# VH-VL binders against Inositol oxygenase (Miox): the designs that were tried, part 7

Target 1, 258 residues: Inositol oxygenase (Miox), of Mus musculus (Mouse) (q9qxn5)
Amino acid sequence: FRNYTSGPLLDRVFTTYKLMHTHQTVDFVSRKRIQYGSFSYKKMTIMEAVGMLDDLVDESDPDVDFPNSFHAFQTAEGIRKAHPDKDWFHLVGLLHDLGKIMALWGEPQWAVVGDTFPVGCRPQASVVFCDSTFQDNPDLQDPRYSTELGMYQPHCGLENVLMSWGHDEYLYQMMKFNKFSLPSEAFYMIRFHSFYPWHTGGDYRQLCSQQDLDMLPWVQEFNKFDLYTKCPDLPDVESLRPYYQGLIDKYCPGTLSW

## First folded at step 19 (VH-VL)

Design b3 (from j5 with heavy chain G33A)
Fold by OpenDDE, fold request of step 22:
Structure b3 (fold): chain C 258 residues (1-258), chain A 123 residues (1-123), chain B 107 residues (1-107)
Amino acid sequence: as target 1 above (258 residues)
Amino acid sequence: QITLKESGPTLVKPKQTLTLTCTFSGFSLSTYAIGVSWIRQPPGKALEWLAVIFWDDDKLYSPSLKSRLTITKDTSKNQVVLTMTNMDPVDTATYYCARRSPGDYEGWYFDLWGQGTLVTVSS
Amino acid sequence: EIVLTQSPGTLSLSPGERATLSCRASESVDYKYLAWYQQKPGQAPRLLIYGASSRATGIPDRFSGSGSGTDFTLTISRLEPEDFAVYYCQQYGNSLTFGGGTKVEIK
């Protein structure tokens, strides 16, 4: 998984990341925060949002062309098998990619999918294509944003770090706005599951608080299922709907603001 | 010195469309991260943000008023135009043009303002 | 949307006194995305503070901002005659909203 050296879709993936690493700036993310922060684009239920996932294509995925709704259920079921005592964790599996619906509203792929990273500081080595895709980023021409720490203080905490805009940050903010009754671990998983430089690359630790480090194992645990549940065996989605609707009703019921 | 100035009608009838123009000097809309906003204030009341247009022609609107608002720019003339449809007496307010602080790309505060223009909606 | 409640509505003080103005948010404002403005009659607002505690260019030292989460404060250490005006707070965390204002008037 995550093969960035070969494959028929490599050029498409690279192009997406090139655009991302060029246009994901402090200014851009700041604008997106306000644009989406009122969550006034649509009123719908979680299950309605899940139904919209199959209309999406993830152009940053080099491995598989898999329907997003099936991936959501596969991820959730994988978690359910491994952690039967944590029903909230099952729901996180179902929810984690719902932020991709922004693409249906006209948001470009490089602002929706792919690995995330902190803006406002120099990209670290574990960022994919870091050596070949940041040359045209205007923030790196600014002394305030081009150093290792950039605009941040040491160990300021990821809650105080401006992440690149994407489905992770969008859904995280959406969950807060709609007051999901999920534990803090769920919010970390949603917000940072695509932050591979951190949870897999071991970078950006200089920005982390103790709380971030305490939560890191949860994000890593989630990542196991996000990567390894992708298989040709498709779940019987219709048979699973009642169970997950029950979880939705428990933790994030009703019509929500998107 | 940087200046902003609002211009347009000061009296509008109900259901008509308001068109306001902001003319500024001392900065350019072609400058990276520049944004120009419209903000209004009913007499004796608080401020309300309406819309913004950026250097790259990106536009954002107040969610509650989005369907009634259009913002455009003419970079060569240093002008930003706001149109607001279906005006009502409740829309009576002083309308300000304001610059988003260009030095702070993270921020959404307004460091320079026009003097404002009072628009009264009345039959 | 985040609602900002300012208190008190009116503050009556004399020149030389300390003024403390409060701005309370209905929910936490991330990154201390809070600004303060001064407005005199017939004039446009003037930026005083941004980022909750950073003083804008040209603003006197007697103005200071503090706070985090849901509670923010503007302090005028020693009121000057020109400081009697209406003060507004503004948040820019996930939207753009303003408080109802506090009028600082001469006693």
Scores: ipSAE 0.926, ipTM 0.965, lowest interface PAE 0.4, mean pLDDT 95
Fold by OpenDDE, look of step 19:
Structure b3 (fold): chain C 258 residues (1-258), chain A 123 residues (1-123), chain B 107 residues (1-107)
Amino acid sequence: as target 1 above (258 residues)
Amino acid sequence: QITLKESGPTLVKPKQTLTLTCTFSGFSLSTYAIGVSWIRQPPGKALEWLAVIFWDDDKLYSPSLKSRLTITKDTSKNQVVLTMTNMDPVDTATYYCARRSPGDYEGWYFDLWGQGTLVTVSS
Amino acid sequence: EIVLTQSPGTLSLSPGERATLSCRASESVDYKYLAWYQQKPGQAPRLLIYGASSRATGIPDRFSGSGSGTDFTLTISRLEPEDFAVYYCQQYGNSLTFGGGTKVEIK
């Protein structure tokens, strides 16, 4: 999985990342934070949001071509099998890509999908296509945002780092806004599951606090299911709905603000 | 020296549309990360942000007033225009245009303000 | 949206005294995205503090901002006659909202 070197979708994927790495700036992210921060776009339940996933195309994903809702349930069931004692973790599997609904509201793909990275500092080597996609980013022409630490202090903690805007950050903020009763581990998984330079590349450790390092294994554990549950064996979604509706009712019930 | 100045009618009838113009000098709305906002303040009350327009013509509106607001710019004239439809006496306020500080691209604080113009909505 | 509650509503002090103004957020404000403004009668607001603790250009050092999360404070170490005004806090963490203001008046 995550084949960025070959395949018929390579050009599409590269184009998306080129746009992302050009336009994801401190200014851009600061605008998106305000634009979406009031969560006034739609009122709907989690299950309604899951239903909307099938209308989405992830142009950064070279691995699968089946509906996104199936991936959500596959991920959740994978987690359920491996961690039967942690029902909140099952729900994280179902939720993790729901932030992609921004695309349905007209947000471009490069502002919704793909790997995430800190803005306001120099991109590190493990960022995908980093050698060919950042040359037009205006932040890299600013001495405040172009050094290794950029605008950050050493080990300031990822909670104080401005991440590129996407479904991860959006959903994380949405969960906070709607006061999901999930544990802190769930929030970390949602916010950073696409931060591959960190949890897989081993980069950006200079920004991490001890809390970040303590949470890193959880993000890595989630990543196993996010990647390896993408198989042609599709779940019987209708048979699974009652179980996951029960989890939704427990941790994030009712009509929510999106 | 940087200046901003609001202009437009000071009296509007209920259900009419308000059009305000902000004319500024000392900076350009073509400059990266520059934004000009409208903020209002009812007499004796707190401030309320209304809308912003950026250098790249991106626009954001207050969620509660979005359906009534339109913001546009003329970069060549250094002007930003706000229209607000279906005015009501509750919309009586001093209306300010203000610049988002370019000091850092992360911030949303306003470092320069016009003097404001009082708009009264009355029959 | 995040609601900012300022206290007290009115603060009566004499020149030379220390003023402490509170701004409490209904939710945590991320990255210390808080600003303070001063407004005198018949005038536009003037930016005092941004980023919770950074003074704007030209602002005297007797003005200082502090705080994080939900609790923020503006301090005027020694009031000057020109400091009697209304002070507003503003958050820009996930929306743009202002507090109700604190009036600093002369005793």
Scores: ipSAE 0.918, ipTM 0.962, lowest interface PAE 0.5, mean pLDDT 95
Fold by ESMFold2, last read:
Structure b3 (fold): chain C 258 residues (1-258), chain A 123 residues (1-123), chain B 107 residues (1-107)
Amino acid sequence: as target 1 above (258 residues)
Amino acid sequence: QITLKESGPTLVKPKQTLTLTCTFSGFSLSTYAIGVSWIRQPPGKALEWLAVIFWDDDKLYSPSLKSRLTITKDTSKNQVVLTMTNMDPVDTATYYCARRSPGDYEGWYFDLWGQGTLVTVSS
Amino acid sequence: EIVLTQSPGTLSLSPGERATLSCRASESVDYKYLAWYQQKPGQAPRLLIYGASSRATGIPDRFSGSGSGTDFTLTISRLEPEDFAVYYCQQYGNSLTFGGGTKVEIK
């Protein structure tokens, strides 16, 4: 389970999850869908967005207090070494956290970062701090949302599940809006990479379709690089920039709508 | 009985700021998930959503007009106020306040509307 | 942003006839996120249908909605004198937009 008990930043992490689990509701997620659904906040390139992450430190991470822009290159380079033949997969590593830019636009980090979970049904045991953070969530008082399946049909597919709002779903929708020419596996990994209760904890299988079962190994493979590259040894970003600009030109060129 | 009513000036000159008030009764902005929206309709044209304010004071604005709009509320007076800066003749429209679908948390349809107020922008 | 195109622009019919009004979206809209309104001259819109096919409170059963993807329909099975009005569709997927309207007028 991901119930953190130590780390130099634990109080900040717990506060972030307490706010998340209190305020992420069906109503809240619906509001964010409308708020961000027109992608009208900024026009910028991928590299400009990566550079903006220099201003962001992820408050849900108990161990790393470094700007998230370096994490993007660390993850990408880890994938590149392990999967040199899949250039699109290298780019997934660079892209996966770009939705965190919402925090720089005033979105509170509990709606941007951290592990995601389905709204509209009962949280399952592997959700981080599950036993101590959901008591004030109003959806638990709503019989439509308080059962194991809540508002969902068995095996409806994760694409039909309302996930808590954050950088995963924002970036997935941004990539679709801007028509990125990446494989469907890339879109899926981006969309669900923070869904740790599912891909690592083994929970929520009752909501999964066969497509989700087929995609799980991709999300788990990506997760290896996301977890193991969060370290204090930072990459030489300027030497890496030309390679990744080439991938951007191939898959998601130019000025994009955010 | 549940009602909403718009009030404010009917004539505004170009470059001026429009302020409209929605006064409602029969429901409260303290009720969970309730929201009040402003929607306008230029003569002979489609409706255009402008902004919404929710019970928890969260606010959303139409992306194309966001820089010109401010929405606020006074829960104790059952009022929602819209301010729109830099008015232009193209902003001539009937302005409505409307309640967002209460209880349908995925819904963004409007089940209750005020009668509307026509605002003309001309010299 | 999603553009809703309603057709026909004007529909001239007599009381008792069936009206079929079309709303076409420029890109796919989840069927849960489509609504229809009626508006008479000098009046505010009135909600008729939400979720493509669900009638709002107090709406007669002669009004029905259907459709998915890019194509949605409002049907009035038998026109009454009070049904001669302008009808608007609205999508509320990832944004909020309204169609240009279909005027149903007496022939």
Scores: ipSAE 0.772, ipTM 0.888, lowest interface PAE 1.0, mean pLDDT 91

Design b3 (from j5 with heavy chain G33A)
Fold by OpenDDE, last read:
Formats: sequence, structure tokens, C-alpha cells
Structure b3 (fold): chain C 258 residues (1-258), chain A 123 residues (1-123), chain B 107 residues (1-107)
Amino acid sequence: as target 1 above (258 residues)
Amino acid sequence: QITLKESGPTLVKPKQTLTLTCTFSGFSLSTYAIGVSWIRQPPGKALEWLAVIFWDDDKLYSPSLKSRLTITKDTSKNQVVLTMTNMDPVDTATYYCARRSPGDYEGWYFDLWGQGTLVTVSS
Amino acid sequence: EIVLTQSPGTLSLSPGERATLSCRASESVDYKYLAWYQQKPGQAPRLLIYGASSRATGIPDRFSGSGSGTDFTLTISRLEPEDFAVYYCQQYGNSLTFGGGTKVEIK
């Protein structure tokens, strides 16, 4: 649950977002695109990546009481229960946070976790801490990137928008690079599940194509499970592995490039 | 009047380390988004990007050559240094330093180049 | 990595003629992250085009770039004597790679 209360936790979260909203720029995202775009950091399977999640800490997450891999399976099982006829959707639940492995390779939290937003244009009001965290962002001092549209054309489509770098964008690019055989809905869910200003805040419509709007309900549907499956009732991960391995084999098999 | 110039040995023996220096004028590595890259070109062949260093000391390397490359800067001297270990005859090439266009923070194209220096690896 | 294949390898033309150079990417290049360079013998490359279709500063309007996805084209509308050189394309979508080059030579 995204519940931020006063105290040390809020301070931690705010600090992360302050750094994010200061350093997530067109230049930064451009660098990360090239740095990770060849996916030469590791060769491993999806299940190996899932195993790596438990070594991670998400400083933007108020609930750190259980391993991250359990959240992945909880999300997947929630989706499975609600949408038994869409096995690809189950897999999206398992995959959605795998991009967080970048933290294990030395990326700071503000470049891995948290809400995402378009860079290269003015941040909109629904961006978390919008009024108190963008003062030091160099892009907002540039007329090219400080207007509502910034460097973008009206309704250019989110496929043509630079998103802040994080686990969403990384995994989205990874899936493309490795040619996952998932439907377009899956790619939208992965790329934009942390884009809360859009799917929850109702902002950035000026950038959206009709396709984006058509896909919005899917991202919103996924969000229900991402937020509300975090509970003390942990799944029996070992019993679930064969099922999800089957899905992995179907849609994204073998050793992949990370 | 912006210029870049490569300097260093033109002959290196196999397994030795190559050290090249790029000296530039007309811009500063303290300027936001400034980056200086090394790019090489074997005789009669295509170009290959090697490494880049930015104003904030961020560094990126070619994935295939990362283990052999080190890039550093001296902002006060307007110099960027590239070291490449375990040189082999296959590494014989003209080595260029080049500036990433500073006016386009999204782009990775190079608007200014040094004249290049031919480095021959031979026993 | 994205491999850029340029064609033809050599293009023999006369001054005043139109030159059309092709650069094909093994995969789609996002956001049209494609540049073109000119290189003359014994010289460093010179930037011609960036963003697939934008001319660099000082580049004559006879040079133009077009294309998207996997297919890109550099066009020289009317060849000048100084245009005979090797031309390289470069992508910067998810990595930095160059094509093998097209030599434009005098017929």
C-alpha cells in the first residue's frame, strides 16, 4: 500500500523523490538508455532474476516486511485468480518488478524505484511532491523542457516519450530486446505501472495517443493487484514455481540478456 | 575555435597498455551535459565507439571492451585520458576523441572531432 | 547490438547527379536516433545529420536525411566535387553503433 505517514519513513521516501526529481533529466535518461540498452550486464533466466529480488530494498515502499519475490508471486496469483483465462497476465504479475535488479549493479534508489514521470517537459501536479522537489532540476531551467509539452508534440504517443529511468523502463526495454512474445498490453503494464500521475492522477493526456488511452484500462487493472496484494498471507512459492516456469517457457524462455 | 587533439604513442607492442590523451579548447568539462568520447577506426574499416566521460565524472564504456578500458578527466587541464590494456594487433586503428553535441541532451552524436592519431600494435 | 547495413558499398556518380544512400538497421531504432557522417581520406568524420532528418550546423541543404524504424536514407540532391567521400550512419537508440559505410566516388 502507498501510505506515507510522518516520521523517518516519510523522510526516507521524500529524500528519494527529491533526488529523483533533481537528477532525472533528459541527459540522465539518455545516458541510462545507452548504458543498459545493450543488456550486457548479466545472462540469466527469469527465475534467477526472481531469486535476486530478495536482495533488494525499495526505499520508496512503506512495506518492507517480506521479500520482494513474494510480492511478485502475490501479484501474479491475484491476477491469476481474477483473470484465469489470461495466463500472459499472470506472468506480467511475476515480472513487473524484476527491473529493480539494477540496484544490485550499483544504481541509486532514485534511479530504480518510485513513481515514474515523463522527462523533457514540465512535471504535472499529480506527480508526488511536485511542489517541493523539482526546484533544482536543470531541465526546468531550459525553455525546451519547461513547458507543458516541452520537447514533445501534442498527442505524440507515450511510445515517443522519454520516461524517467527506473525498473519500469529498464524491464520494458529488456523485454523488447529479448523479444518476449507477450501482447502489447503486457508491455504497457510493465512500462507504466509506476506512472501513477497518468493512470491514477489523470495527467499527461496531452501526450497520449488514442492507443495509449485504449491501453490505460489495462494499466489500471494491473495496478489493482500491484497495490493490494501485499498482505501477510504469503504464498507457497515453491508450489507455484512449476506453473510460472511453464509461463516463462511459453513467453520468455531460456537464458536472457540483462 | 573549438578544437580537440589526440596525443600518445603511435606504436605499441602486443600486451602493452595504450595511454592516449585528448586535449581540447573552446569548451569546459565543467559545463552541464558535456561529454568527451573516444572512437576508433581500423584502417579501411568502420568506426567503433569506445568510451565517454561526462562533466559529472560519469563514465560509460563499450560493453565488449569495458574490461580493458579506463577513461579519466582533468577538468583544469581540459584533458581526457583513455587507457586500454592488453593491446593486440587487431587494436591497430586511428583513435579519435570527439565531443558529444552539448546542445542536444537526448542525442548521442558527435559534432566535433580531433584529427585522430594512428596507433599501430606490432611486435 | 543493432547492426547497421549500408548500401551500396560503393556508389559511382558524376557531379550534379543525385545520390541516395541506404542504412538498414537489424532492429527498429526508437525515436529516430540516427546520425550521418561524412569522412574524407585522412580526415575525421564530419557530422551531417542527427535525429534522422536534422541537418547539423553549417551543412548545405543538398544533404537530407529521412526514414524511421529500420530503414534510413541519406540523400545528396546534387553532388558537388567536395561530396565524394565515405558516408557512415550511426544509431544511438539503445547502443552506439556505426554502419560499414558507403563510398561515393567519381564515375
Scores: ipSAE 0.927, ipTM 0.965, lowest interface PAE 0.5, mean pLDDT 95
Fold by ESMFold2, last read:
Structure b3 (fold): chain C 258 residues (1-258), chain A 123 residues (1-123), chain B 107 residues (1-107)
Amino acid sequence: as target 1 above (258 residues)
Amino acid sequence: QITLKESGPTLVKPKQTLTLTCTFSGFSLSTYAIGVSWIRQPPGKALEWLAVIFWDDDKLYSPSLKSRLTITKDTSKNQVVLTMTNMDPVDTATYYCARRSPGDYEGWYFDLWGQGTLVTVSS
Amino acid sequence: EIVLTQSPGTLSLSPGERATLSCRASESVDYKYLAWYQQKPGQAPRLLIYGASSRATGIPDRFSGSGSGTDFTLTISRLEPEDFAVYYCQQYGNSLTFGGGTKVEIK
């Protein structure tokens, strides 16, 4: 499973997940849906948002401590090399972490970054640090939320599951609000790319519909580039900017609501 | 047994600041997931949500009015206070405090309401 | 923001008749995030229905709600004298908005 055992940043990573697993509840997620659902924090372009990521490092990542804008270009270029025919997929790589800008607006890191999990049911074994971080989560004392299925019906579909709040769901909803002209696979990959207990750990299958089964290969393909491109080989962003601006102009042009 | 009651001025001049107090009994803002909202209704018009404050002091505001609103609480007095700056005649409305759906953590409906207080903004 | 349009504006009926009130959203709303309220003159709203179809505590079974997507309905199967009031729908999907109301009045 994704339990980290070493690395120079381990204490920070564990603290982030401890806070996440303590405070991410059905109530918390519901409040965030309303808090961010009007997209009234800022108006800016995609490239302006990418530039804002330069001020942020991801405290949930034990292996690298780089500005997140570099990760956006690394992921995009990895996909571009492997899938040169799918320009929308290159753009997914650039976009996927833009929801992390919430941390610059005062949202705590544990509500922005890291692996996601369903709230409203018992956490499954592949959730990172699952064995040591959920003791203080009040939902686990609630009979509605403490069983394997919790508040959910079997195979209800991940679109009907309340995921822990973070950059995945924020960005998915932002893309819908701004009417990005990307394929449905792009929206799905953005929404669930941090759901490692499911797409990598094999857990939570009891919540999945047929649509989720059909989309899983796309999320797993994206994961190859997100995981592998976090190495220290940093991209030449200035040489790449014109290509990605062209994709932005095609799929999500102009000043957007965040 | 559970009550909410709005209090404050009923007449306010343009550009003044309105302060309304919601005093309640039969529940506590210390209770997990409890929230108290302010909602207004201009005469003959729809209800409009303004703000909410939660047991953990988290606060949300209507995006269109956010720059004019402040919501606070005093848990020991069972009070929630709304301040609204730069009042204008279009802000004439009945102002309600209301409890957010207790126990339904996905819900943002209001199961209990105060009686309301009419605030008129006029020279 | 999601705009809720209620129709008709006024529904004139006699006691004992069935009332059907419509709430249409400008974009899709998850059915579990729709509520209905009753408001009598000079009074605060009273919660009737939440989650599109769940009756609030103390609400008689003649009140029922249904719908999904953009179209939601409140039905009063047999009007009683105390049911003549204004009815509002509310969505709480990604924001909080209320409909303009339907007045149910005695014919």
Scores: ipSAE 0.827, ipTM 0.919, lowest interface PAE 0.9, mean pLDDT 91
Fold by OpenDDE, last read:
Parts: structure tokens; sequence; C-alpha cells
Structure b3 (fold): chain C 258 residues (1-258), chain A 123 residues (1-123), chain B 107 residues (1-107)
């Protein structure tokens, strides 16, 4: 999984990351924060949003080329099997990629999918294609945003870090806006599940608070399922809907603002 | 010296379209991270953000007024134009153009303002 | 949207006194994305503070901003005659909204 060296999708993946690492800037992210921050694009239920993922393929994923809706249920069921006592965690599995609906509204893939990273500071080595994709990023020509810490103070906490815009940050903000009754661990998983440089690469620790470090194992636990549940065996989604609808009703019910 | 100046009609009839022009000097809308915004203020009331246009022609609108607003730019003339359709007496206000501060790419505060133009909507 | 409530509506003080203006947000404002403006009659707003606590260029040090979460404060340590005006707070966390303003008038 996560093969960025070879494979039939490598060119597409690289192109997506090149665009991402060129255009994901402090200015860009600040605009997206305001653009989506009112969540006035659509009113719909979680299950309606899940249905919308049927039309979405993640162009940054080197391993799979199928609709993300199936991956959502695969991830959720994997978590359910491993952690039967944590129903909120099952729901996190279902929710984690829902932010990708932005692509259906016309947002380019490089602003929706792929690994995330802090903007406003120098990209660290574990960022995928780090050596070949940041040359045209305007922030790296600015002394404020091109040092190791950039605009940040040491150990300021990831809560105070401006992450690249994507489905992670969007959904995280959406969950806060709509006041999901999920635990803090769920919010960390959603916001940082694509922050591979951090939870897998071991980078950006200079930005982390103790709280971030305490939450890191949860993000890592989630990542096991996000990666390893991707298989050609597709779940019977219709048979699973009642169970997950029950979880939705419990933690994030009704018509939500997107 | 940086200046912004609003121009356009000061009297509009109900249901008509308002067109305002912001002419500025001392900076260019082609400069990275530059944005020019329109903000209005009814007499004796608070400020309300309307729209912004950026150097790369990206545009954002107030969600509540989006359907009525159009913002465009002419970089060569240093002008930004706002159109607002279906004007109503409730839209009577002083309309300002203002620059989003380019010194802070994270921020959305306005460091330079025009003097504003009072637009009255009346039959 | 985030609603900013400013208090008091009117603050009557004399030159030389300390002014404390409050701006309360209906929900937490992330990253202290808050600005303060001064507006005199017949004039456009003037930026005073950004990022909750940073003074804009040319703003006297008697103006200071503080706060986080839902509670923000503008302080004028010693009022000058030219400081009598209306003051507005603005948030830019997830949208762009302004408070209703506080009028600082001469007692």
Amino acid sequence: as target 1 above (258 residues)
Amino acid sequence: QITLKESGPTLVKPKQTLTLTCTFSGFSLSTYAIGVSWIRQPPGKALEWLAVIFWDDDKLYSPSLKSRLTITKDTSKNQVVLTMTNMDPVDTATYYCARRSPGDYEGWYFDLWGQGTLVTVSS
Amino acid sequence: EIVLTQSPGTLSLSPGERATLSCRASESVDYKYLAWYQQKPGQAPRLLIYGASSRATGIPDRFSGSGSGTDFTLTISRLEPEDFAVYYCQQYGNSLTFGGGTKVEIK
C-alpha cells in the first residue's frame, strides 16, 4: 500500500501532488477556510453524503481505482470487527472521507484528496515527492513561511497549525460546525488521518503539543484500517445501512449543513 | 500613497441594479495575495461584508447575498466593480471598497479603505 | 454565522481615562482571528488591531487587543480627544462578520 515508486497510476498520482504542493499555500488555505466555513453549500444527511461518494474516485491513491463509498464501509467494518465496543469509532470509519464531496462541487482533486501537510513552514522530508514538487510554491520563497517552524512557535499544537486544505480539514470543520457528539479522538482521526508525514513519517513533532502526542496513537490505530481494508471484496452496503444509520442518529443526526 | 475611491450612482430605485466601481492607486491587483473587497454600512448600523475578488480572479461572496452580487476586476485600470441586483430600501447604505491586507496571507482584515459612497434606494 | 456582540453599546468617559471594550463571539473564533476598527463620523473605518492582539502600522501603543475563544477586549489605556469614536470588532475565523459597535463618547 501507498506505493509512490511504481504502478499504473503513478503518473496521475504525481501530477495531483505536483499541483497540490504548488498551490497549497497560506493564502489558498485561508481563502478556503472562509469559502467553506459557513457551510452553506448544501443541506443533507450523512447517508446522503455517503451516497454522493459513489461518483468519486481519489486520483491521489496509488493503490485503488474504485468509488470511495465502498472504502468508507470497508473501513468502518474493519474497525467494527477490531473494536466492537467502540461504536463511535465505527462511525469514524464511515465518515472519514466524506469531505471529498467538495470534488463533486468543482473543487480540484489537489485541493480535496491526498496527504496533508502544514502550510506556512518548510515541508519536511517525509512528505511524498517532497524533493520534486515544491519548486513552484510561492510560500517557500517567503522567509516567513520557508523555515522549519515558519509562522509557528515551537510546540504550539496542531490546533494552531494551518493544514493544507482537503477533505480532512473540511470535514473536521464541518463536524465542529454541526456539533457532532463524537469524542475528541474522532475529531483528531478525521482531521489528521491523511497527515502521514506526522503519524507515519515521524515529522513535524516540533509543532506538536502534549495533547497532540497523546492523540497520535489513535490516529495511528485508525490508519491501520484506512490502509488495510482496501480490498476487491466489496461489502453489502444495503445490509449495513441500518446499523450505521443508527450510529448516525446517535452522534450526528438529521439534516446537516455542508 | 495608496488610495481607494468608490464611484457610482447615489440614488437607485427599488428593483434596479446597483453598479459601483472602486478605483485604486498605489498597488496592483496582480500582486500575489491581493484582494479587494466591498463592505457596506447602513446609516447608524454595523458593517457587512459583501464580496471579494483576488489577484488570481478568485471570488467570494456573502452567503446571504450571493445570488444578488457579482464582482469583477480590470487589473489594467486598477478597478473593481460590484453589481447588486434587485435593490431594496433596506440596501440603503454607505458602500466601501477595502483592501484585504496583503502583509498577512492568513488574515482577512482590511487595512485600507475608500471614503465610501452613500447609496440611497428610494422610489 | 458567528455573531459578535459588543458591549457596552455606549461608553461615556473623559480624556485620560481607561477604556475597556468587549467583543463576545457566539462561538469560539479559531486562531484568534479577530480585528478591531475605529470609525469617526463621516469617515471610513480604520484598522487598529488584527490577530486579536497585533497593532496595525501607525497605531499608537495606547491601543491594545487581547482575548481568545469567545471573549475579546480592546483597551485604550489613556483616552485622547481623538479617540472618541465608534469601535467595531470583526472576526475572520470561518466567515467575515462584524460586531454592532461600541460608541466611546465624551462624558
Scores: ipSAE 0.925, ipTM 0.964, lowest interface PAE 0.5, mean pLDDT 95

